# Ledger of designs, part 257: VHH binders against o75319

Target 1, 181 residues: o75319
Amino acid sequence: GNHIPERWKDYLPVGQRMPGTRFIAFKVPLQKSFEKKLAPEECFSPLDLFNKIREQNEELGLIIDLTYTQRYYKPEDLPETVPYLKIFTVGHQVPDDETIFKFKHAVNGFLKENKDNDKLIGVHCTHGLNRTGYLICRYLIDVEGVRPDDAIELFNRCRGHCLERQNYIEDLQNGPIRKNW
Below, E stands for the ipSAE of ESMFold2; O stands for the ipSAE of OpenDDE; V2 stands for 0.75 times the mean of E and O plus 0.25 times the DockQ between their complexes.

## First folded at step 16 (VHH; framework vhh_4orz_3)

Design ns15 (at its last look DockQ between E and O 0.88; V2 from the best seeds 0.83)
Fold by ESMFold2, look of step 16:
Formats: structure tokens, C-alpha cells, sequence
Structure ns15 (fold): chain B 181 residues (1-181), chain A 120 residues (1-120)
């Protein structure tokens, strides 16, 4: 059934806009069917996501869903005005070059089309931390030229949780620069 | 055709204020993000303040709460109000522009720079 993801309750629902970027990270919202297994204060639905973004005086213009499953919510649960993109991203491994390319392409396309507004790219995996942090940092390093430690610090501070997976951190710090695109 | 021209630099005593201006021409100013960067003697060029085409601002930690960037799309100008100046703020200040909404990465156009000297 509708099993609450492991450790999902331990993470802040939504981070803060990352200064100088268009990114905001969050954990996966859970559709209404999951709420039977949650206390009211634990709920974090697609509607709750948009309310929390509005409370920050921000607006989402794209959601990039990195989960390797389709069970948490349906795109129909999102406002029709907000584009949604799923990039299936295998957990526990450094994402492959094709996944990184898809992410960069989506981000660059959004930034190009949204130069005249201030809308954010929302990025999530299950917890909004490891896969999310890796791909955001990989983009900042490879495309924007941010130093690895500065990208990681920025993500950690704005998410409110530190990247946990050592292989991701090592790849960001010591791996090849991927300037494809 | 494209020009960014800085003005307002000079010599000021520590604790004083200056206001820099950057006049832009040759491109659609309202669609560009604008920045001030600086380069002190023997140091690498560093970002100081950034303003998006829609007016969102960011500041380097070293100038937070002392400097204010603003833009006037009607006059095609960007300004930098610099208060509580310190000797460490001594540098050549450049304005820069890019047709991209984020702080990081390369800039498309650069001014020639204006010298700011803060005496202790």
C-alpha cells in the first residue's frame, strides 16, 4: 500500500531559495491517500507544497521529480500552470551522464524561457537531499562554474540538511568536470 | 555599440560613502541582469552585488548591509550605494551585464571600471 517512505518524517518539507540561483529543494509531497498514516502536522501534500512556497513569497515555475517511482502523487495533483518533469534517477549511485545531461538541459531550458520573471525550479527526490543535492550541485559546478565546496555549502544551508552520501560528495569534489552542453 | 560606463568613483575616508553609477547602451537593458564586481591590487576579481532583470538583489557577505544595488530601467542605469566604507573596499569596481537570470557564470558585457580608494 501507501507506505510512508523511510525517514521521510525526519526531513524539513521545503527548503529556501538558493541565493543567486533559481533552485528550491523539497522532499516528495504525498497525495491524500497517504494522509491516513500521518498525523495532521506531518502531512505534506502537493497543495501544502504550494502553500509553503507562497508563504516564502516565491512561485514555482517547474517541478523536477527525480524519484524512481510514480506512487507518491500524480501530476494532475499539481496546478495545470506549473510544468512537471520526471527524470528517473537511480538512488545510491552517482547519477549517470545521461541523467545529468537531462537535468542540465531541463534547467537551461527553464532559465532561458523564464528570464523575465522570478519563478523557481522545484527539485525533489524522496527526501529532497542526496539525489536532489547532487544534481543541483553538479549543475552549479559544471554549468555555472561554482567551486564544489561552495555549491555543497549553499545547498546544505538552504535545504536545512547536509548531503549524506559520501560517494556523491566525493564525486562533486574530485570527479570530472562535465561541460557537455 | 554595447557600452557600460561607470562613474562616481574616487577617494573617501573610512566610514564614508560613495555612490557608483553605470550607464548602459546598445542592448535591451530591462532584459539583462546586472552586477558590480571589484578587483583589489593583488586579488582576483570578485562579485559584490547582483540584481536580476526583475529587481531581486544579492550581495557578497563582505558588503552585506553596507552596499545597495539598484536599477532604473527608464534611464538604463545601475547604481551601487556604498556606505560605511572600509580600507578593504579599495578596488577598481566594474559593472557587468548578462542575458541570464543567475548570479554565477560568465558575463556578456563589462565596463572599463572606476577606482574607489578608501583611506584608513
Amino acid sequence: as target 1 above (181 residues)
Amino acid sequence: EVQLVESGGGLVQAGGSLRLFCAASGFTFSSYAMAWLRQAPGKRREWVAFITSVGRTYYADSVKDRFTISRDNAKNTVSLQMNSLKPEDTAIYFCAAKNWPTLYGSYDYWGQGTQVTVSS
Scores: ipSAE 0.753, ipTM 0.889, lowest interface PAE 0.8, mean pLDDT 92
Fold by OpenDDE, look of step 16:
Structure ns15 (fold): chain B 181 residues (1-181), chain A 120 residues (1-120)
Amino acid sequence: as target 1 above (181 residues)
Amino acid sequence: EVQLVESGGGLVQAGGSLRLFCAASGFTFSSYAMAWLRQAPGKRREWVAFITSVGRTYYADSVKDRFTISRDNAKNTVSLQMNSLKPEDTAIYFCAAKNWPTLYGSYDYWGQGTQVTVSS
């Protein structure tokens, strides 16, 4: 259905580029059919996403969608020039190793192919916070060697909201490194 | 053979300026991100400035607004303009190259370093 996700309105639509990375996090954009349930200022469509990214003088090179549904928008709502990758990720629980690997592989592939530009990897789940933050941080920790607390702080600051799920935070801080290849 | 050769270091008074240069050879320079790192006596090596292959720059908080990193792909050089130098900027400065568009992680190539000493 077209019901607005719980607490979706509470989160900033788009974060900022994470300095030193090619990541930007945002909440899920909602296709036009959701607009009738939103005030104009609350609307955040795929088009709005790209407008906001442009306002930041950035450009998306890839969108990774971590939501566990396809009801929010269609890949066809995105410009053809921006690849779309769906990684169905269950909420509230720490992503499994396969999900983590898929994410890492996608990111690494993008970075290998986009060394000659500065395009961003846009990552979102429903709120663009917990699942999104976990996987981005997991990448920074496991692949880039960033200290867990630094990764979390960086993400939180740039997203404008802090990771909320304790199980995610604990896994990032104290959990094992996941396989990268 | 890959080479990174730093130059421009020396002794300068506090408040003064230096410009470091790094000449690169032996690899496709334009495809690499470049960085300046420094190591002060008794301290760990820290990154100072970073410039991606497309020219995006990042700076450590301690040098923001004082240092400027730039690159010249035609000459295979990276530079570090250091203004308003402080005694705490005293260190060996290293040029490094990374074939990856991220600030974090390891670098592929390193220079031998150049000494920068800032006197009070």
Scores: ipSAE 0.884, ipTM 0.930, lowest interface PAE 0.5, mean pLDDT 96
ESMFold2 (binder alone), look of step 16: mean pLDDT 87; pTM 0.882

Design ns16 (at its last look DockQ between E and O 0.85; V2 from the best seeds 0.81)
Fold by OpenDDE, look of step 16:
Structure ns16 (fold): chain B 181 residues (1-181), chain A 120 residues (1-120)
Amino acid sequence: as target 1 above (181 residues)
Amino acid sequence: EVQLVESGGGLVQAGGSLRLFCAASGFTFSNYAMAWLRQAPGKRREWVAFITSVGRTYYADSVKDRFTISRDNAKNTVSLQMNSLKPEDTAIYFCAAKDWPTLYGSYDYWGQGTQVTVSS
């Protein structure tokens, strides 16, 4: 249905590019049918997403959707020029190895194919924070060799909100590195 | 054969300027991000400036607003304009290339380095 996700209004709609990376995180955009339940200034549609990205003088080259539902918006709501990838990711628990692998593979593929531009990988879950932050940080740690605390700090700063889930943070800081394929 | 050859290093007084150059060959330069790193005596090597294949630049905090990295894909060169030099900028400066378009991680190719000495 058109139920607004809990606490969705509490989060900035779009973060900033993570310097040195091609990542940008944002909360899930909501299709027009949700607008009747929102104040005008609270609305954040797929169109609004692209407008906000443009306002930052950036361009999306890929959207990775980590939500575990398809009710928020349709891929058809996005420009045809921007690939859309769905990775169903369960909330509140550390993503499994398969999910992590899918994410890493998607990011690596994008980076290999987009060396001739500066387009961003837009990543979102519901709030664009916990699942999103974990997978981005997991990539930076496992693939890029970034120190866990540095990765977390970078993401938090750029998203404008801090990772909230302790199990995610602990796994990033102290958990094993996942296989890179 | 891949080669990165640095030039432009030397001795300069504090407050002075130098321009380093790096000439690349043996790989598809335009597909690589380029970086300048430096290693001072007794210190670890640190990255100084980074430029992506499409020209986005990043700088270490210690050199921000003083150094400028640029590249010329037609000539396969990357340069580092260093202004307002300080004694703490004294180091061997290395040119490096990275196929991966991110700041973090290892580099694929390295130059031999050029000495920069800033006197008080």
Scores: ipSAE 0.886, ipTM 0.931, lowest interface PAE 0.5, mean pLDDT 96
Fold by ESMFold2, look of step 16:
Structure ns16 (fold): chain B 181 residues (1-181), chain A 120 residues (1-120)
Amino acid sequence: as target 1 above (181 residues)
Amino acid sequence: EVQLVESGGGLVQAGGSLRLFCAASGFTFSNYAMAWLRQAPGKRREWVAFITSVGRTYYADSVKDRFTISRDNAKNTVSLQMNSLKPEDTAIYFCAAKDWPTLYGSYDYWGQGTQVTVSS
């Protein structure tokens, strides 16, 4: 049902734009039906997301939702002017090559079509940390040639939380570069 | 034929200033992000400053608050104002361009470079 995701309260709602990129990461927003189980200061709705992005003087141009469920909010809760894309990403395991490819394809498509503006790609999983951080870093490493440790440091600093899953960290640091096609 | 031609390099005393220019031709300049990179003797080439086609700028930590990148789409030029120069800024400076909005990754076009030498 409308239960609060495990440990969701432990994470900052929205990170900062990652310098030199078009990425911003956040935890999953929760529609109003979840708010009965939250103190006012704990709430983070789709509206709150957009307010926080605006407070940073930024604008979202795409939301990539990595969760495997539709229960947290509806795409209809988002402004119609912001494209929404779901990429079902199984948790607890390093994402498979198909998932990585879909993410790379979506990011490259957005960047190609948005060269004349400065809009951001918002990426979230449940907590906006492990799956989100992995895929953003995988993109930076494989597509943009960023050193693994530099990608991880940039993500951690801008998210405001360090990547936690050791298997993700080890795959980013020591795994082979994945194909971009 | 694409060309990026740097100018403005030279010898300057520490604490002084120089302004580099890069004249671009052979592509739609306003669609491209532009960068300055540098290579000191015996060191890897490193990025210095980056400006997107829409004017967002980024700087390497070593030059932040001392260097300013700017572009003039009417003249198809990008410039680098370098203030408070240090001997460590001595390098060949390269202009580069890419048709992509992000800092990282490969550049499509490169200039031949201009020497900047900062004396003690």
Scores: ipSAE 0.709, ipTM 0.872, lowest interface PAE 0.9, mean pLDDT 93
ESMFold2 (binder alone), look of step 16: mean pLDDT 87; pTM 0.878

Design ns17 (at its last fold request DockQ between E and O 0.93; V2 from the best seeds 0.87)
Fold by OpenDDE, fold request of step 17:
Structure ns17 (fold): chain B 181 residues (1-181), chain A 120 residues (1-120)
Amino acid sequence: as target 1 above (181 residues)
Amino acid sequence: EVQLVESGGGLVQAGGSLRLFCAASGFTFSSYAMAWLRQAPGKRREWVAFINSVGRTYYADSVKDRFTISRDNAKNTVSLQMNSLKPEDTAIYFCAAKDWPTLYGSYDYWGQGTQVTVSS
């Protein structure tokens, strides 16, 4: 259970703030026990996450963890000031309506309660790309009314990597709008 | 009653500058994001500039580095400084307010608009 996720090293650890939104995507940070299996420059811990966010002159206000495991890091590894939300999201398949709703609800709640600041919603799955990108884009499309291609382009540009899963892309582009709150 | 009243529009030569103002009333201005949008003849209304409640700004690519949006919460005003104006900037400019921190989506309140005409 202490193995590095496949292709994890291939992705930038942290993306950029998505302009016009409060989203930032990143790959899953790995707790200390993983460090022995990584070169120093490959390490990306919860602490490193916050350092990198700070380097961007940003601040996280919420972390949404979409991974389907708890082996990567512990919520206790995060600052107490940053809420942590786990939404177990199965990989490789389009998230179900319940998952989408949970994500939308969490985002909406955060935005409603954080109008007086500029803190970011940090979203990650394993690679911070496919599940992460889908749900962020789904929110932008369904809730904010953004055109699917624009949402995808925005996410890809800011994450520094493009959504890879065709089923996700197809669902975003041509799939039905999911129910909002 | 909610009101957004734009001012400062007019005729200006290419390369010139204008400063638009929007005076807001009837709602808690400081908690709202503000934006400027414009509509040129025969074209759809397009977003121009955005400023959230804490002062973060965004600009359309077409106006980036030329336009500056700012707000004065004490006066309940939002401004748009427009420099290096081009004929393609000719449009009716609208002030809009949004009770939401994001750029995208609909706005809650709108001004009547002010005409900006940039001549060649």
Scores: ipSAE 0.906, ipTM 0.943, lowest interface PAE 0.5, mean pLDDT 96
Fold by ESMFold2, fold request of step 17:
Structure ns17 (fold): chain B 181 residues (1-181), chain A 120 residues (1-120)
Amino acid sequence: as target 1 above (181 residues)
Amino acid sequence: EVQLVESGGGLVQAGGSLRLFCAASGFTFSSYAMAWLRQAPGKRREWVAFINSVGRTYYADSVKDRFTISRDNAKNTVSLQMNSLKPEDTAIYFCAAKDWPTLYGSYDYWGQGTQVTVSS
């Protein structure tokens, strides 16, 4: 349907580029059919996403969509051709090892192929916070060797909201490193 | 064979300036990310400044607005302009390179280091 996701209005649309990385996080953009129930300042469409990225003097080179559904927008609604990848990620529970590996594989592939530019990987779930933050931080910890608390702080600051799910935070801080290949 | 050779270190009074240079050879310099790191006696090596292949830069908070990293792909050099130097900047400064576009993680090649000593 066309219902606004629960609490979606409470989150900033797009974060800031995470320094030293190629990541930017955002909440799910909503196609025009959702805008009837939104004030103008609440709207965040696929076009709005790209405009906000350009206002930061950045460019998306890949979108990783962590949602289960295509209800919110379709890849063809994006205003330009950008690589798009859906990785279905279960909410509420720490993502399983297969999901983590798929995310790492996608990120590493992008970084390898984009060494000669400065394009960003846009990552979103519904709110662009818990699943998004978990996978970005898990990548930074496992692949880049960033300390868990530093990864979490960096994500929180750049997203503009703190990670909320305690089981995700606990797993990032105290859980095992997952395999990178 | 790959070489990174730092130069320009020395003794300088607090408040002064130095410019470090790193000459690179033996790899495709223009496609590598470059960084300066430093190590004070008895301390761990820490990152100072980073520049990717297309010129985006990052700085450690302790040196931001005082240090400037730049690269010259035609000469295969990286430099670090160091202004408003403080005694806590005293360290061996290392040039490092990696074939990966992000700041964090390991670097593939390292120079021998150049000593910077800032006296009061």
Scores: ipSAE 0.785, ipTM 0.900, lowest interface PAE 0.7, mean pLDDT 93
ESMFold2, look of step 16: ipSAE 0.743; ipTM 0.884
ESMFold2 (binder alone), look of step 16: mean pLDDT 86; pTM 0.872
OpenDDE, look of step 16: ipSAE 0.894; ipTM 0.936
ESMFold2, fold request of step 17: ipSAE 0.784, 0.765; ipTM 0.897, 0.895
ESMFold2 (binder alone), fold request of step 17: mean pLDDT 86, 86, 86; pTM 0.873, 0.873, 0.874
OpenDDE, fold request of step 17: ipSAE 0.904, 0.906; ipTM 0.943, 0.944

Design ns18 (at its last look DockQ between E and O 0.96; V2 from the best seeds 0.82)
Fold by OpenDDE, look of step 16:
Structure ns18 (fold): chain B 181 residues (1-181), chain A 120 residues (1-120)
Amino acid sequence: as target 1 above (181 residues)
Amino acid sequence: EVQLVESGGGLVQAGGSLRLFCAASGFTFSSYAMAWLRQAPGKRREWVAFIHSVGRTYYADSVKDRFTISRDNAKNTVSLQMNSLKPEDTAIYFCAAKDWPTLYGSYDYWGQGTQVTVSS
């Protein structure tokens, strides 16, 4: 249906590039059918996403969608030039090893293929915060060797909102490193 | 054989300027990100400046607005313009190359380093 996700309006539509990385986080864009339930200034469509990215003088090279539904927008709403990857990720719980692996593999593949440009990996869940933040941080920690607190701080600062889920934070800070493939 | 050769280091007074150079050979320079790192006496090696293969730059907070990293792909060189130098900038400066297109993580190739000494 066209139900606006709870608290979706409370979050900034798009974060900033995470310096030193190729990541940018954003909340889920909503297709046109949701606009009737939103004030004009609250609307955030796939088109709006790309406009906002452009306003930052950035370019998306990949979108990773971590939502557990397909009702928010269609891949066809995106430019043909930007690959779309769906990784169904359950909310509120720490992503399982398979999800983490899928994310890492996608990111590594993108980086290997995009060394000659500076295009961004756009990552989103519903709010572009908890699941998004966890997986980005998990990648930075496990693959790039970033200190957990530094990764979390970097993400929070750039997203404009802090990770909220304590179980995610604790897993990032104190949990085991996941195998890289 | 891969080589990174630093030059331009030396002694300078506080407030002065130096320009470091790094000449690279033995790999596809234009495909690599380049960085300058430094190691002061008794301290761990720290990242100073980074330049992506496509030119995006990043700086450590301690050198931001004072140092400028640049590259010349035609000459296979990377430079570090250091202005407003401070005694705390005293260190051995290393040129490093990275195939991976991100700031974080390990570097693939290293120079031998050049000494920079800033006197009070």
Scores: ipSAE 0.843, ipTM 0.914, lowest interface PAE 0.6, mean pLDDT 96
Fold by ESMFold2, look of step 16:
Structure ns18 (fold): chain B 181 residues (1-181), chain A 120 residues (1-120)
Amino acid sequence: as target 1 above (181 residues)
Amino acid sequence: EVQLVESGGGLVQAGGSLRLFCAASGFTFSSYAMAWLRQAPGKRREWVAFIHSVGRTYYADSVKDRFTISRDNAKNTVSLQMNSLKPEDTAIYFCAAKDWPTLYGSYDYWGQGTQVTVSS
């Protein structure tokens, strides 16, 4: 519908943990006010997110929200034990170096502080696909040394949907390695 | 001084089994991720198995369901049980460690390796 994000119903709510990493990607959860426009099986609330993560025998330790708005849900709708970080990320274009750096810094900080557990970083934009996939893959390529095509394949398989925006794919495959500082 | 010392290598017939051990010292073993890598003659070193400090494991596709990595934090050891061995498993096997929780990227410490030879 008009108030439900465009094409949001077309995407799986939550992906799978990306093996060898601490990432899991999902589409934006929607607060209760959106549910009037959804069939029961289409609902995906903040509570539904946590239930689905638990069903995978996983636990979130950080949520990185890449959307440019707060209208989908409020951070207070999340369990108080899960840190939340908003990184405003412009859609439709390759994120700038400042945005990429903020993402890398947040991920590295989390990994350093969570070496002794197995908690996940949940990452979402509106659909949990293009901006989410780009930044996760950019991190894996630049920081972890993963080959671009391997990072993209891993993300696509674990998200359950392929990256769609060609400019993101082209930048990951052929663009410059971004500095980690 | 950090040390990783591999043992348990040797000659075995195809289809057989072998168990490798890696004894670690000089760092807080229980907080490190551990891995086994291997290098066959004339080939690049390749990753085989990984175990996180809390026990989550990953395996290369070529060894999945045949090899099992495990760790004993009380004894500061990591082991690799290798079953259904094939001639292509012939390599020098290295133990490696890093103070980072992910599979990818570089390792901080390396052992000197132990030879595994699988005869056809």
Scores: ipSAE 0.713, ipTM 0.864, lowest interface PAE 0.9, mean pLDDT 91
ESMFold2 (binder alone), look of step 16: mean pLDDT 87; pTM 0.879

Design ns19 (at its last look DockQ between E and O 0.96; V2 from the best seeds 0.00; counts 0 for: SAP .679 > .668)
Fold by OpenDDE, look of step 16:
Structure ns19 (fold): chain B 181 residues (1-181), chain A 120 residues (1-120)
Amino acid sequence: as target 1 above (181 residues)
Amino acid sequence: EVQLVESGGGLVQAGGSLRLFCAASGFTFSSYAMAWLRQAPGKRREWVAFIASVGRTYYADSVKDRFTISRDNAKNTVSLQMNSLKPEDTAIYFCAAKDWPMLYGSYDYWGQGTQVTVSS
């Protein structure tokens, strides 16, 4: 249905570019059918996403959707120039190795193909926080060699919200590095 | 053969300025991100400034607003303008290149470094 996700209104729609990276995190945009359940200032559609990104003088080059549903918006709601990748990711539990690999592979592929521009990888789950933060941090830690606490701090600062799930945080801080390729 | 050759280092008084240059050859310069790193005596090498292939720049907090990194793709050079120098800026400065559009991680090529000494 068109019910608003729990606590969705509590989170900033769009974070900031993570300095030194090509990542930007945001909460899931909601298609027009959800607007009737929202105040005007609470609305955040795919169109709004792109407007907000432009306001930051940035441009999206890829959207990675980590939600475990397709009810929030349609890929057709996005500009044709921006590729859309769905990685069904179960909430509340640490993503499995396959999910992590898919994410890393997608990011690596994008970066290899987009060295000649400065376009961003937009990543979102429902709130654009926990699953999103985990996978971004997991990439920075495993692939780029960033210290776990530094990765987490960077993401939290740029997203404007802190990772909430202790199991995610603990896995990032103390868990094993996952295979990259 | 890949080469990165630094120049412009030297002795300068605190508050002074220096401009470092790095001349690159042997690879497609315009497609690489460039960076300056430094290593002070008894300290680990640290990142100073970064410039992406497309020109986006990043700076370490310790040098922000004092140092400026720039590149000239036509000349295959990267520069580091260092203003308001402090004794703490004394180090060997290295030019580095990476074929990856992110700040973090390893670099593919390194220069031999140039000494910068800032006296009190």
Scores: ipSAE 0.885, ipTM 0.932, lowest interface PAE 0.5, mean pLDDT 96
Fold by ESMFold2, look of step 16:
Parts: C-alpha cells; structure tokens; sequence
Structure ns19 (fold): chain B 181 residues (1-181), chain A 120 residues (1-120)
C-alpha cells in the first residue's frame, strides 16, 4: 500500500553535495498517491527532489535507488534526462560484496562518462541514511582511499543526519577493504 | 613525456603573499583535475587546493579564504595565490594532476615541488 515509510518524516528530504565528490544523498521521494497522508510541508515528491537540487545550484546526472521495492515512485516520474539505476540492497545487514561491487561499478561508470560536466549522483534508500551512507562511504574508502572516520564525518555532515546502524559503522571503521572484482 | 613544473616559491615574511605556478605538458590539460599539495618537514604530504577540469574548486580548511587556486587552459597552467602566509605554511608545494573528477584518491602526475618558507 500507500503507507508512509516508518520514521520517514523524521529525516531531512535532501542533503548537500559532499565536497570533493559527485554524491548527494536523499530520502526516498514519494509519488503523489502518498500525499493524502502528509501535511503540505511534509511532502517530498520526485518533482520536489529536482526542485531542491536546482535550488542548491546543482544538477542530477544519475539516481541510484537502493530500495528493494517499487512502491514509492516510478522511474517515469523522473525527468527523461536523468538516468535511473536500481540496486536491490537488503536492509539492516552489511551489504554483500556483489551489491558493493555493483554500486562501485555504477559510480565509476558515471564518473568516467561525466568528466566534462559537474552533475551529481543522487543516492537513496528509504531514509537516505544507513544503506545510502554505508555504500557511499564504502566507495570513498575502498576506491578513493578516504579514511573511514573522514568518510563517515563527511557523509553525516552533508546528509544532516548521523549513520545509525552500529554494524554499518563498525564495518566501515574496522572491516576489510572490499575488492572491486 | 608528462611534465609538471612548479615555480614561484621562495622566502617570505609572515603576513606576506606568494603566487605559485605550475606549467603542464604532455597530456590534455583541460580534461584533467589539478591540485596543490604540500609537505612540511616531518609531516605527511597534505592536500591544499583542488580544481576540477570544469573549474569547481575545493580548499583544505587550514588555507580556506587565504589561498586561491585557478587554472588557465589556454596556457596549460595552474596557479596558487597564497595570501596572509603563516609560518605553518612552510613546506614543499607540489602540483599534481589526475584524469578523474574526485578530490580524493591518488594522482597520476606530480611536479618536483617548490619550496615555500614563511619566516616570523
């Protein structure tokens, strides 16, 4: 159904561009059928997402959707000029190596194809926090060599919320570097 | 053969200014990101300023509002204007380049470095 995701109202809709990267994180936008359960100030539609990005003087070039469901919005609700990629990512556990690799591959592919512009990779799960933060930080640590604590601090500050799941934080801080192959 | 050649280093009094230049050759300069890094005696090399191929800039917190990176794609140069210099800015300054849009990570090419010494 059209149930508002648990705790979704508690999170800022869209973060800020992470300096030095092409990432921006946000919570899942909700198509208009959800709006009857929301006050006007609580609404965050796919159109609202694009408006908020433009208000920051930024432009999306890719959306990576980490949710396992198609209930929240459809890719057809996005402007046709923005590529969309779904990477099914189970919640509450550290993503497996295949999921991490698929995320890294998508990010690297985008960065190679978009060297001549400044477009962003938008990443979201349901809340735009735990799975989203984990995979962005995992990419920064494994591929770009960022120290774990620096990646986490950067994500938390730019998202406007701290990563919550201890198993994710511990794996980022103390877990193995994941191979890209 | 790729070359990055720094110039403009020297001795300057605290509060003074210097401008560093980096002349690049042997690669398509306009498609590369450029950076300045520095290494003080006994310290790790640290990033100072970054300019993407598209012109977006980033600065380390320690130099923000004092240093300005810029690039001239017609001359294949990147420069670093350093104002309000402090003794802690004393270091060898390196120009670096990479064919990648992210600030983080390693660089493909490095210059030889130029010494900047800021005296009290």
Amino acid sequence: as target 1 above (181 residues)
Amino acid sequence: EVQLVESGGGLVQAGGSLRLFCAASGFTFSSYAMAWLRQAPGKRREWVAFIASVGRTYYADSVKDRFTISRDNAKNTVSLQMNSLKPEDTAIYFCAAKDWPMLYGSYDYWGQGTQVTVSS
Scores: ipSAE 0.759, ipTM 0.887, lowest interface PAE 0.7, mean pLDDT 92
ESMFold2 (binder alone), look of step 16: mean pLDDT 86; pTM 0.874

